# VHH binders against Pentatricopeptide repeat-containing protein At3g56030, mitochondrial, part 19

Target 1, 310 residues: Pentatricopeptide repeat-containing protein At3g56030, mitochondrial, of Arabidopsis thaliana (Mouse-ear cress) (q9ly43)
Amino acid sequence: STVNPNPTASPGRRTCVEFDNLIFKAGSSGDFEAVRRLLNSRVVNACFNTTATFKFLTNTDSYSSSLEDLRRILPQTDAGYTRKHSYETLIARLCKLGRIDDALVLINDMAIGEFGLSTCVFHPILNTLTKKNRIEEAWRVVELMRSHAIPVDVTSYNYFLTSHCYDGDVAEASRVLRKMEEEEEGVMSPDTRTYDALVLGACKSGRVEAAMAILRRMEEEGLSVLYATHAHVIGEMVESGYYALSVEFVMAYAGKDKRLDEENLGSLASKLIKRKRFKEAKMVLKEMSVRGLRMGDALREFHEKNVLQS
Short names: E, the ipSAE of ESMFold2; O, the ipSAE of OpenDDE; V2, 0.75 times the mean of E and O plus 0.25 times the DockQ between their complexes.

## First folded at step 6 (VHH; framework vhh_7ocj_1)

Design v2 (from b09 with S31Y; at its last look DockQ between E and O 0.80; V2 from the best seeds 0.00; counts 0 for: pae E 3.9 > 2)
Fold by OpenDDE, look of step 6:
Structure v2 (fold): chain B 310 residues (1-310), chain A 122 residues (1-122)
Amino acid sequence: as target 1 above (310 residues)
Amino acid sequence: QVQLVESGGGLVQAGGSLRLSCAASGFTFSYYAMGWYRQAPGKQRELVAAITSGGSTRYGDFVKGRFTISRGNAKNTVYLQMNSLSVEDTAVYYCAASPEEWLKYLGGFDYWGQGTQVTVSS
């Protein structure tokens, strides 16, 4: 009995995956008229584009030709959401391919065509540039946004913040925060990603106590904490030799989310074992067992050998 | 490594004055807010004074214009001029530092000196 993964899909409607596959075939064969039709049809069928939609576009010999064809047909897609969404999706794909210049070309196409430029259209570009530590170029993109009267949002700033924090550059991070604050009052507020970056920055700069303080602040503000945020703290604690503190940390935050607990305690246990901190590792594993948390194979083996036989 | 080293503490008579200094190293001083805290025996640590990178100041309620915090960016030093000292001002005084833009997220300072003893004798 092939469990129809989408039971609510009317038997006659194509899934997003099916559309992606069709577009892949069409794009790969050079049938861009078919691509255009499919892009229109999928939106009508409430199947939005995915990261797989333009997978047929790769860094191959056909790249330039395919891009040119896409640039030709995208303006011919249905006006409004369909067209805008298609551009956004393609820009994201180009960024994934490392084709930032081409992404910017598409931005220009959108501008000239008045195809609904928005802040979100620039996110993949900013994200890619900042991840590559191309910070000056990223700021030029911000200027480009402004030149088009597009507001710079918290997400955009977070990319910069994250980049600097990752490098442990607290000074530059602070500069970004200041810029955020200089934005019109009420328009921009720090979000979970902002705090994540700050925690990361604190950790990378050896400020574990600060990281903890920021986490407390998040809780006070009622913000959800990302898994990655805890991971930063755990990683830094272990790296800095705060083994007992790391155990205390994961225990203190345990009990709210089983998956998070599995990740945090499991990660910590693994790190402790690698550092030959077996006493602390055993403590964590025991706690995992008591809480009924899932252990990876390696941890399970260690637990059986070192905890259960003791 | 961030270091904050306090100096200038000691014994002073009531009505006297002291000037505390805190030499900062290991970070870009111009991006940091600086502060002075004190802790008397059996009491909680309390804010004496704080100064932003831009020079804005805040004082504890007990200061009442007696103390002045200032910073010398060229020397990476923060100062606390304390005038009209009273016995109640006897405490360990701590220098504190934090990236200014982070203070609102931290809820306080994240770097601390070892402290300097200030004793005011009647």
Scores: ipSAE 0.323, ipTM 0.688, lowest interface PAE 1.5, mean pLDDT 91
Fold by ESMFold2, look of step 6:
Structure v2 (fold): chain B 310 residues (1-310), chain A 122 residues (1-122)
Amino acid sequence: as target 1 above (310 residues)
Amino acid sequence: QVQLVESGGGLVQAGGSLRLSCAASGFTFSYYAMGWYRQAPGKQRELVAAITSGGSTRYGDFVKGRFTISRGNAKNTVYLQMNSLSVEDTAVYYCAASPEEWLKYLGGFDYWGQGTQVTVSS
């Protein structure tokens, strides 16, 4: 969320950080008319709201009062992007604070005021509910979206999918995939996060070969694999005793991103050493050395004693 | 643990018939697509037949109506009825399974049996 749309502003022109600080001061002191004016003027200065914009709103004894003041002034901000983005930012802040019911009140405020509800406004609500394993409530939010004729997108479904896959719940993940396929309003295309969730699900259910198959499919589709996804696969291979395969896996993906290589080969070597798989660990460390990859102090010491002195 | 156990293989005369069975355990059978694959010596594994959770079937081109896949959901078992066998059908036959909705992401089947040998004599 860190944005700097005008890094070399004219002398005296405010930066995005300065707007956030002014809003913090105004909100903290109860000057919500100043908050309203600053929300309007920052957009004129090409300074969009950030995750810090409403940081003065906290879970304190007076937090309910501050929200009611924000509910009063937000409808009075400039129409269009300014008002819509202010609601989006405040809803995200409320979700960060765990105040889901308050976020839903703001959804209703936007609906009544006709302030431009869209799918993105619901994303932080769905994300928070699924991460807290409040799945039934999250589906009720989806029904609320449908009642406003707001389409459910791939991002929305991915929150459910990731939650079920983290639990290794293949049956529930499959039901989400079926719902994604059944979307008739538009073609639902799985994305990188969809594949990452399924790799996670395969790993959490102990299915290394399935995880590898999904990764191959990602390559066929031209999708990039995240660092966290590689880490899940490596960890599961070692836990399942696929030591030789784990070495083959990191070697197959090595050479594309030096930082990723350092993290993957290093973590694999450490895990192999903990499992007393010294032959496999030596192969990984030798490859790290040949490729000029950084080793942590413990790995370098092991390499010097056991590989270079072999 | 997920298990697929094939049975019903053996030696059969050309022109004869054989019925393979695959007992499945460790998963909710009604959510899974099932399949039969075969691998002859020195050849790649190839699809023989597949059946969806809802009963829709597809067959490898070489089958030409000779084989029929079916499933007994109450018994968690998938079957392959093989008729009009020829020497070319000699192979190890493997049972395969995956959750149906995962197939396009997997590019194929997830779980595999140990296989059962089918030998067709001339």
Scores: ipSAE 0.380, ipTM 0.695, lowest interface PAE 2.7, mean pLDDT 86
ESMFold2 (binder alone), look of step 6: mean pLDDT 85; pTM 0.862
ESMFold2, look of step 7: ipSAE 0.254; ipTM 0.638
ESMFold2 (binder alone), look of step 7: mean pLDDT 85; pTM 0.867
OpenDDE, look of step 7: ipSAE 0.195; ipTM 0.612

Design v3 (from b09 with S31W; at its last look DockQ between E and O 0.73; V2 from the best seeds 0.00; counts 0 for: pae O 6.9 > 2)
Fold by ESMFold2, look of step 6:
Structure v3 (fold): chain B 310 residues (1-310), chain A 122 residues (1-122)
Amino acid sequence: as target 1 above (310 residues)
Amino acid sequence: QVQLVESGGGLVQAGGSLRLSCAASGFTFSWYAMGWYRQAPGKQRELVAAITSGGSTRYGDFVKGRFTISRGNAKNTVYLQMNSLSVEDTAVYYCAASPEEWLKYLGGFDYWGQGTQVTVSS
């Protein structure tokens, strides 16, 4: 049995949604032995944990009891993938709830039990702390990773880069880049998320030409460009008044990915309408129509009133 | 917000010297690589000199030891000492800057000054 999710079920076979619903019911009613059994059973059915698996755990009156019961039963789940993934999923849930200290308790539980503590378990903790601008706490978590001989990876550094770049803090982003280089013997291999963070940083600093240069480097390295990365550039071009350039940008990337084209041209048209750049917006909408690209309701209404009726 | 302001250009006789300065503001100077470029009428812009935050330098081939780039980190200023000038050095000289760790991803400098004219008379 390979580690594939079960997107649809054959007759008589449970789906991932059904397992999550059963776990929700069992956890909500306090039946944690059923939760343990369902965590084991779902893996047998190729239905892996999701962001909904521990949704019964909330910040309500019963939350402390539920966590303590989960701490009791998780060591008793099937060893290996099932137990490790259950810890990872629960840690991610606790991070979503803002319960970082509880997530760190689970880190310690995994360390004591020798349940396979690894870098990926720390990712949701670092992501949450950096998104909340709790950078000093995030670095203390990196120190904790070091104390367990857990390597810091590119993904971990990318959370710091994204946070600093979102704030337009080029100096702190540069400091993180230097740490990445110093931390790894030789050059650490930047990935798609690294370039996305740098494009974001250039955009948040009002440097559209720098953002485009980084995007070109990303393509030269053969990396796929995220939808979000294009959105950073389009947003900055419109915000800076580069309306003609923004139209050229989306047209230059059009024709390879219909879903990306719908996102880019649609987003640009919406931003141009908001800025009262109706001439440019009409050109973009006409091009969307010519290419057979889907429009959202607001764009379709504008198109019908201002392009088709004009 | 980022500002690069060149000064020190002007007229000079062949064989003479000039010192260009570029005052930088709006960024943490010690994290930036700095450079000087020039553009003569009808020519493409070309590298004259570059200097890293750590003081490592690079020069265009035409410099041949005549020019020296330096930086005063306490003054947020980069300098170009130009000696033994010839009429071929007549150009507009531009100060350039980029965050040093970003250069790998930028492929070049992204901030530019307005330039200062250097004219060498025979």
Scores: ipSAE 0.201, ipTM 0.605, lowest interface PAE 4.4, mean pLDDT 86
Fold by OpenDDE, look of step 6:
Structure v3 (fold): chain B 310 residues (1-310), chain A 122 residues (1-122)
Amino acid sequence: as target 1 above (310 residues)
Amino acid sequence: QVQLVESGGGLVQAGGSLRLSCAASGFTFSWYAMGWYRQAPGKQRELVAAITSGGSTRYGDFVKGRFTISRGNAKNTVYLQMNSLSVEDTAVYYCAASPEEWLKYLGGFDYWGQGTQVTVSS
């Protein structure tokens, strides 16, 4: 009895995966009229595009021709959401392929066609550029957004912030924060990603205490903390030789989310073991055991050999 | 390396005045908010005064117009003029610094001096 993973799918409706597969076949075979039809049909069936939708587009010999065909058929998709969503999805795919220039070409297509340019359309481009530390180019994209009267949102700024914070460049990070503040009051507020970046920046600049202060503020404001945020702190503590503090940290935040606990304590234990801090590692592993947290194979082995036999 | 060096502390009689100075180095002073904190024996550290890079000031509730924080960008120094001192003002006073934009998110200062003792005698 093949348990239909989506029980709510009416027996006759194609799943997102099925649409993606069909589009893949059509695109791979060069049947772009079929691609167009499928793009229309999936939205009518409440099946939105996914990261797999344009997987047939790859950095191969057929790339240029396929892109040209896509550029030809996308304007012919149903107006409104379908068309816009298709462009967004393709732009994201192009960014994943490292084809930023081509993504910008599509932006231009959207602009000329008035196909609903929005802030979110630029996110993949900004994200990709900032991750590659192409900061000046990213700012040019921001200017492009402004030239189209598209507002720059917190997510856009967060990409810059994250990039600078990753580099430990607190000065540049601060500049970005200032720019955020200069935006119209009430339009832009820091979000969880903003704080994540700040914690990262604090850690990368050797200011663990500042990182902790930011976390406290997040708690006070009732903001959810990303797993990555704790990881930054744990990593920096261990790197800086604050072993006891790192143990205290993970213990202090333990008990709220089992998955987070598994990740934090597990990660810390692994890092401590790598640094031959066995006393602290054992403490963490004991705590994991007491809490019934899942251990990876390596940690389990270490625990069995060094904690249970003692 | 960031350094904050306090000076100007000492013994003063009640009703007297002191001027604290904090010399800052190792960072772009004009980009940083500066502040003074104090910690009395057995008490928590508390904000005395803060000044942004733009010159906006904030004071603790106990200051009541008695203290003035100022900054000299040319000398990379922040000052705390303390007037009408009372015995209750006896504490170690700490200079603090943070990027101005950073303070909004950190909820506090990230760089600290070693502190200077202020003793007010009745």
Scores: ipSAE 0.018, ipTM 0.328, lowest interface PAE 6.9, mean pLDDT 89
ESMFold2 (binder alone), look of step 6: mean pLDDT 84; pTM 0.860

Design v4 (from b09 with G108D; at its last look DockQ between E and O 0.45; V2 from the best seeds 0.00; counts 0 for: pae O 5.4 > 2)
Fold by ESMFold2, look of step 6:
Parts: sequence; C-alpha cells; structure tokens
Structure v4 (fold): chain B 310 residues (1-310), chain A 122 residues (1-122)
Amino acid sequence: as target 1 above (310 residues)
Amino acid sequence: QVQLVESGGGLVQAGGSLRLSCAASGFTFSSYAMGWYRQAPGKQRELVAAITSGGSTRYGDFVKGRFTISRGNAKNTVYLQMNSLSVEDTAVYYCAASPEEWLKYLGDFDYWGQGTQVTVSS
C-alpha cells in the first residue's frame, strides 16, 4: 500500500538467514500474523524457505509456537508457490520432530483447500517412517497417496528399498523391485539412489561380486558413481570384517578414474589402519604408490615408515 | 550361507545320458533364477541352460534340444537332463543362482557352485 514504507529506504535487502531469524522471533513470541507476512515477503525478496524456517516449532508445549496457530495462518499466505512451499517446509519440520500424525493432518488440510498436493509433501513422511522401520505405516501412506491420485515415484520406492537393503533383507528388497516393475510402463526409471540401495544390500548379504556388477550397470546406464556410494560400501565391508573382499573391491575399480581411486584406496587404507589391519593397509598403500595416487599426510607417513622401509 | 552343491557328474560313454542335480540352501529358492554353465579346459565358461522362478527356460546354442533344465521348488533343487552326449560336452558343469528381480541389475548370476565334472568317452 501507499502507507507501506519503501523497502529501499530501510536496511539493505534481507537474506534467507535474516528471514528465518525474523520468523523464529515472531513464532517464538506468538506473533503468527508476523509469521504470515514474513512468509509472503521473503518470496518477494527471492528468499525461499529453508530447513530452519520453522525451527521455532518444537516438541514442548510451553513455548509460543503452536501447530494450531500455523494451521490457521498458512491458508492465508499468498496463493501459489508461497503457500505450497510453506506447507512443504512445515510438513518436513514435523517429520524431523517425529510428529507424523500432525504431518498427515496438514496433508488433509492441503487436500481440502485444494492447495496442490504433490509427491514432495509425502517424501519426508515416507523417509521418516522407513528409517524408523515403520514399514506397514509407510505402505499405508502410499495408499493415501493413491487415494489422492498422486502417483508413487521412484524416490518413494527408494526409501523402502534403502531401508530393506540396509537391513540386508533381500526378500523384501526384491518385493519392492517387483512393485516398481509393476508401475505404468515408461513412468518409472531406476536412478542413482536405486542402484546405491542395491549395492548396499549386496554388501550386507556378503555378495561382493553382485555389488561390483551393479556398479558396472551404473556405468552402462550413464550414471555417475558417487564417492559416497563407494566409501559407504568400503566402510560396511570393513565393519563386517571382510578385509580381503574390501581390497578386491577397490582394486576391481582402480585404474579408470584417478580421483575416485585416490578416495577409494585412501579411505580403505585409513579404515584398515584404524582397525589395525596393517598387512592389508600396506598392500593398499603400495598400490597407491605404484599408481601415483595422492596420499594424505597420515597415510604418506605410514607408507614411508612401514612400506618403503620394509 | 548360500550353498549350491552339484551332483550327478562322472564318466559316460558317447551317446549316453546324465542327469545333474544342484541342491540349493541359504535363500528363498522359489524367488531365484537358476542356471547351469560349463567350462572345458582352456575355454571360457558358457551358458548351458537357465530357468526363471516361473519356469521359463533358455538354452545355449550348442544344446540343440539335447538338454532340459527343470526345477523342483519343493526340494530346492535344479536339474539338468543331458542326452545324446558327445566328447565336446566334456567340461566342469556349474550351478548358478541369483534373486530374479536383481538379475536385471546384475547382468549375470552371482552365486556359483564348485562344479561337477562330466567326462564323455568315445
């Protein structure tokens, strides 16, 4: 309005952190009308909501923050992106707090208000439930998605797959893969996270050859193999006591990407040293030296004292 | 954990028959794809036969209708009936297995037996 002060006559343009701090103060003091206005105005300033936006909402009832108050003001935010993203962010916060039933209430609020449900609001709910091994509840959320005509996507299936593979439950992982195959033709494509889960599942079941085959399939599909994927698998092998297999694993992939080789062999050597597997560590360090791979200071000093000096 | 134990190999006269068995344990057999491979000295390992959990079969070109793969899910066993054997069939025969839904991502079988020798004499 003509009464509203000129933004350029006030402090400089606000950052996303500044908006989050202002919302924290307003929500903590019970000023939810200010929260509503800040949610609207931050979009005008190209400052989108973050994981910190609703951090004033906690699991204590003694603070001024309240889900009831947020449920009152969110429908009153600007339609479109602002309102949708506010709901998405709040649902994710509730999931972080373990308040799944409250997140589902917001799903229903969005459905009744026709505010534009999508898979994005369901993902944090599925992620939280599967990580906590509440698999039956997670499938009921999938049923809820279908009741709102929201198709189940690869990301949703990956949460189930990752949970089962982390537990080494090949039978349940296979059932998830079967369900993915049963979806509409051409709608569902495995992605990097799908392959990551299967690699973990293979390692947890002692199937090192399968893990290597799946990584080769990622290459054939044109998917980049993440350092984190390799590092996690190496860690699981070492934790499970498969020291010889861990060396075979990194050697099978050595020679194609020098930076990947530095991360894989270096990570393995460090883990083997930590576990006092010095014979295996020396073998890995000798290979790193032969291939001209960079070592961190600690690994280089170990190599010089224990390998080069015999 | 996973065990594949082949049996039924041995010495057989050319034109004769053998039936190989592979006893499987340590996994849900009815959900696995199963197969037989062979490797002659100095040659690469090659597919003899494969069978899905649902009973669909595939054979290597050299089989030419002489061999039949089957499975007994109640006994966790896969079989290879070999008829009209010739000296070229002399090899170590290996049983193989993978979870069927994973095979798409594996590209080949990932569990293998130790093999059983088949020797065909003239």
Scores: ipSAE 0.209, ipTM 0.632, lowest interface PAE 4.6, mean pLDDT 85
Fold by OpenDDE, look of step 6:
Structure v4 (fold): chain B 310 residues (1-310), chain A 122 residues (1-122)
Amino acid sequence: as target 1 above (310 residues)
Amino acid sequence: QVQLVESGGGLVQAGGSLRLSCAASGFTFSSYAMGWYRQAPGKQRELVAAITSGGSTRYGDFVKGRFTISRGNAKNTVYLQMNSLSVEDTAVYYCAASPEEWLKYLGDFDYWGQGTQVTVSS
């Protein structure tokens, strides 16, 4: 029984996947009028674009011509959400392809056409540039945003912050934080991703205690913690030889989210095993068992051989 | 390279005064919070005083108004004026520095000096 992933889809309505496939076929065949119609139709059918929508656009010989055709038909899509969303989706695709310059061309198209240029349109560009450590270019994009009277949001700053924190550059991270604070009062506040970056920075600088302090602050502020945030801490603890502390850490945070517990304890157990810290690994696995947490195959095998038979 | 060099420590009689100095280099001094810590033999390191880039100060509970932290941005130097010293104040005193914005979140200093010995005799 093919579980219809969208139970609310009225019988006969096309799914997002179906639309993506149709657009793929149309785009691949060079039928961009069909692409335009499908982009309009999918929104009417409450099927938003996905990361697969423009998958037909690749770094091949047809790239330039296809992009030109897309630039031609996107302004002809339905005004409002459909058009804006299509641009955003395409920009994201271009960024994924490493075509940042072309993404910026589309930004210009949006600006000239007044097609709803917003902060979120720039996120893929900033994310891509900062991940590639093209920091100066990323700041130029920020300036571009400002030139269009587009506010720079916390997400935008977080990309910079994350990049610097990943590099362990505390000074640069601090500069970004300062810039965030200099924004209009009340407009910008650190979010979960901001703190994630800070935890990462603390870990990368060998300051595990500081990382933990930041986590506590998150809790006090009522912010949800990302899986990645705990992963940073667990990784650094193990890397730094704080095995007992790592066990204590995962145990202290266990019990709130089963999935998170599975990931945290499982990850820790795996890391401990790799480091031949079997005593600590067994402790973690026992706890997983007691809590009824799902283990990966490798961990299950280890648990069976080393914990259950002991 | 970040450097913090303490000076002004030494032997002083109870009731006496010392002025510690910490010369900072290798970073933008005006954007850093500065602090003094001390560690006595067999005891944990403890905060004596801290001063933000904006000039806000905080002191350890034991200070009780006896010590004053100040900063000279023109000289990239932080000072600790210690008055009414007692034998219990005998310790190695450390200068510390951290970017202001980072300290806000982490609550700890990033850079430390080598320390200067302060001995208070009865």
Scores: ipSAE 0.021, ipTM 0.372, lowest interface PAE 5.4, mean pLDDT 90
ESMFold2 (binder alone), look of step 6: mean pLDDT 84; pTM 0.856

Design v5 (from b09 with L106I; at its last look DockQ between E and O 0.67; V2 from the best seeds 0.00; counts 0 for: pae O 2.7 > 2)
Fold by OpenDDE, look of step 6:
Parts: C-alpha cells; structure tokens; sequence
Structure v5 (fold): chain B 310 residues (1-310), chain A 122 residues (1-122)
C-alpha cells in the first residue's frame, strides 16, 4: 500500500514531486514551452517550486542554452507569484551551481521587467558569497540591493555575521553588528540566527563560557535555539578539552526535545570516543539508553561492547 | 596585531596614588571598550574598571570611588587613576580591550595586555 505522502492531495492533482519530475523531463529534452506551462500549472494546483524544480539545469554543455531558454520563458509565466517564485527558485539553483554572475543577470532581468524584486531574492546570492568568503562581492550585492531601494534585512546581515564569526574574526563581526544597529528603518532585532552566529563566534574565539551565556539569554528571551547552535558549543568544548563540561552541558539541556537530545548526546558521544575519552562517552551513552534515545550504529556497537558487557 | 602595553605600575605606600596607562594599537580605539583587571596571588582575576567607547564606566565593588578609569582617544590610551591605595590592592593589573558591539552581545574582553605589577606597602 504505497502510502501517499500527501494524503490531502485531491484525487487527480499532481504532487510537487510529480511536477518536478515533469519539469525535469521537459527541461532535459529542451521543451521549455512545456516547462513554462508546468510552472504555471503547479502554482494553480497549490504546488510550490522546490529545490528540485530546476534540477535539470546543470554545469554541462547544455547549461548556457538552457539558461537562455529559461530567461526567455520565465517572463512569459503567469504574472505575480508564479513568475516571482520561479525567478527566486532559479536564482537559488544558479547559486547552488556556483553561477553567481548568472544569478545577478536574473536579478537584472527581474528589475527591468519589474517582476517583484525583493530582499529574499538576494538571500541565496549573499549566502553563497559569504560561505565562499567572497565578502567584498557580497557587500557589492548589498549595494545593489540598496540601489534598487530594497531594504537589507537581518537575514542578509546574518550571512556576513556568520561568516566572520566562523573565522573567529571578532572585529569584523562587530562591524556587522554595528551596521545592523545603524539601520534606520526600525530597530533591527537580532534573531535566532544572529545569536547562532554569536555563539559560533564566541566558541571560535575560545570563549565557551560566553557562548553558554548567550544560550541562557536566548532562553530568557524566549528564542528558539537551533540544533546547530548547540553543536557549536559541544564541538568547541570537546576541542578545547572540556569533556566533563560537555557532558554537563548536554545533560542540562536534555529532556525538552528528543530529537535534539539524540543529536546532542549522540554527537558528543561520538566526539568523545574519537578522542578516546571513554569514561565520559560511556556516561553519555548510558544516559541515551536511560532516556530511550536512538543511537547510530557505531554508537550502538560501542555501547554494547563497552557499556553493557562491563 | 592588537597590542596593549601597560605602564605606571610600581611600589607605593599605603594611602598613596598611582596612575596606570595602557597604550593601545592595532585596532580602531574609538570603537573599543577598554578595561582594567587585576589578579592578586592566589586569587582570581577581577574587574577593576571598564569604560565603553561612549564613556560609560563600571567599577568593581572594591573600588568604592578610589579609582577612576578614563580614556584618551587622541593617544589611544586608557588610564586608571588609583587613589587611597591599600595593601589589598597589590596585584598585577591588566589592560583589556574588546570591540564595543562584541562586548555588548558577548560580554567580557577579548584582548589583554601583559600586565603591570602594583605593590602597595604598609
């Protein structure tokens, strides 16, 4: 009985996956008129584009021709959401392919065509550039945003902040924070990702206690903590040799989210084992067992051999 | 490279005064918070005084109005005027620096000097 993953799909409506597959076939065969029709149809059917929508576009010999065809047909999609969403999706795809220049070309297409250029359209570009440590280029993109009277949002700044924090560059991170504070239109408030970056920065600067303080602050402010945020702290603790502290940390935050617990305790156990900190690893694994947390195969094996047989 | 160089420490009699200086280089001084810490033998490092880039100050509880932190932006120097010194003030005094925004969000100081010895004799 093939469990229809989308039980609410009215009998006869194509799923997002089906649309993606159809678009893939059409795009791969060079039938871009079909691509256009499918892009329109999926929105009418309440099926949004996915990261797979333009998967047929790859860094191959057909890339340039396909991109040209896409640039031709996208303006012909239904005006409003469909067109805008298609551009956004394609821009994201281009960024994934490392085709930042081509993404910027599409930005220009959107601007000229007045196809609903917005802040979010730039996020994939900024994200990609900052991840690649192309910081100056990323700032040029920010200037481009401003030139189009597009506001720079907290997400945009977070990309820069994250990059600098990852590098442990406290000075540059602080500059970004300053810029965030100087934004005139409303008090740009740090969000969960902002704090994630700060925790990362604290860790990378060897200030794990500060990282923990930030986490406490987040809790006090009622902000959700990302899994990655805990991972930063756990990673840094282990790297810095704070084994007992790492155990205390994961135990202190355990009990609220089973998935998070599995991730945190599992990750810690693995890291401890790798560093031959078996005593602490056993403690963590015992706790996982007591809590009924799922263990990966490697951890399970270790637990069976070293904890259950002692 | 960030450098903090302390000066002005030495031996002083109880009731006396010292003025510590910290010359800062390698960063935009005007955008950094500055601070003084001290560490006595067998004790933990503790905050003596801090000053933000905007001139707001904070003092340790033991200071009780005896010490004054100030900054000279033109010279990239932070000062600690210490009056009415007592034997209990004997310690190594450290200059510290942190970007203002970083201090605001993360807390604490990121850069430290090598320290200057202050000895107060009875």
Amino acid sequence: as target 1 above (310 residues)
Amino acid sequence: QVQLVESGGGLVQAGGSLRLSCAASGFTFSSYAMGWYRQAPGKQRELVAAITSGGSTRYGDFVKGRFTISRGNAKNTVYLQMNSLSVEDTAVYYCAASPEEWLKYIGGFDYWGQGTQVTVSS
Scores: ipSAE 0.400, ipTM 0.725, lowest interface PAE 1.3, mean pLDDT 92
Fold by ESMFold2, look of step 6:
Structure v5 (fold): chain B 310 residues (1-310), chain A 122 residues (1-122)
Amino acid sequence: as target 1 above (310 residues)
Amino acid sequence: QVQLVESGGGLVQAGGSLRLSCAASGFTFSSYAMGWYRQAPGKQRELVAAITSGGSTRYGDFVKGRFTISRGNAKNTVYLQMNSLSVEDTAVYYCAASPEEWLKYIGGFDYWGQGTQVTVSS
């Protein structure tokens, strides 16, 4: 009986990076049968596709020979998760390259082949379009989703909501919220990203009390409020010249979590110093001292020279 | 930019009626939820009435049946008709507004007027 030699077997398990590098070499060399085999075998080794899996595809022109070869071999990958995730990963790569029409061709390939078209396959398309402010095209993609009976989920709506809130467009954000509510009573539940977008939208429209109320509501709903969310809000307030408002924001939220307070007040003080808002920075540093909050080296130096020395 | 200006307050005898108005500007009135709140001395601010963009109304437990909220979208004005007033209705009455879809995320109204005094004499 003939044993099946395995020339790709290694002494240890291949890493996800190693699989990506092997696929890069194979794709760059035109060996798409090797690409197909590696896409199958990586899943067996619990190494799922990454943002690097199709990095050998580097052109932004439609109908490259590499894409045509990928379109040939992807239907021939192992059915189920392997094939579906390969399509998702390639679609995301095409979106990164700005090749939305080619991504939509792959959507059609998946539909015709019945390869498991679902909402998450559309996410990178919607994300890319909304981030580039191509909102009308993004809604046409939603229409395409509906034509395939693909449900629009909270993540999909959050891309629109975040884009409108980033622009401070309360009216358009409200329309998205209405659409989310109208999908079906009790089906569309807001999540952390929904609340984060609304906090951003409140800040961009100059409504600090609304932003704080939404953050409080997140806590009541059991949603975690991370430093990253606060840091973005603090940064946007300072960038927009709302210095007094930024101080009020951190003070209104202070007193619940000392580590978060150290990050918020420290970050704000540093940003105010960079903007030469020394009066406001002194207020923040004084409050940090009163509350017993730790300061970084640069803040301590400023505090010693400008608050304690005076 | 958003402004809410209440009017129609004053002194009224118990059992009497009063109509409050709130002129609104700085937003698309027909798409906002509107409300009336009141605050008596030493008490917390409490909901009197609210009206959605579509005209659906809600009332505080204490006022259902005696007060009627309405809106005149052509005049960007919300009204509170107050009948059968008692001394316990004495308070400052505030007009409130928010984009309707944001209410559940904010947990209330985020724009407020300066208020109008209503005083009911025994």
Scores: ipSAE 0.444, ipTM 0.724, lowest interface PAE 2.0, mean pLDDT 86
ESMFold2 (binder alone), look of step 6: mean pLDDT 85; pTM 0.863
ESMFold2, look of step 10: ipSAE 0.383; ipTM 0.706
ESMFold2 (binder alone), look of step 10: mean pLDDT 86; pTM 0.872
OpenDDE, look of step 10: ipSAE 0.076; ipTM 0.502

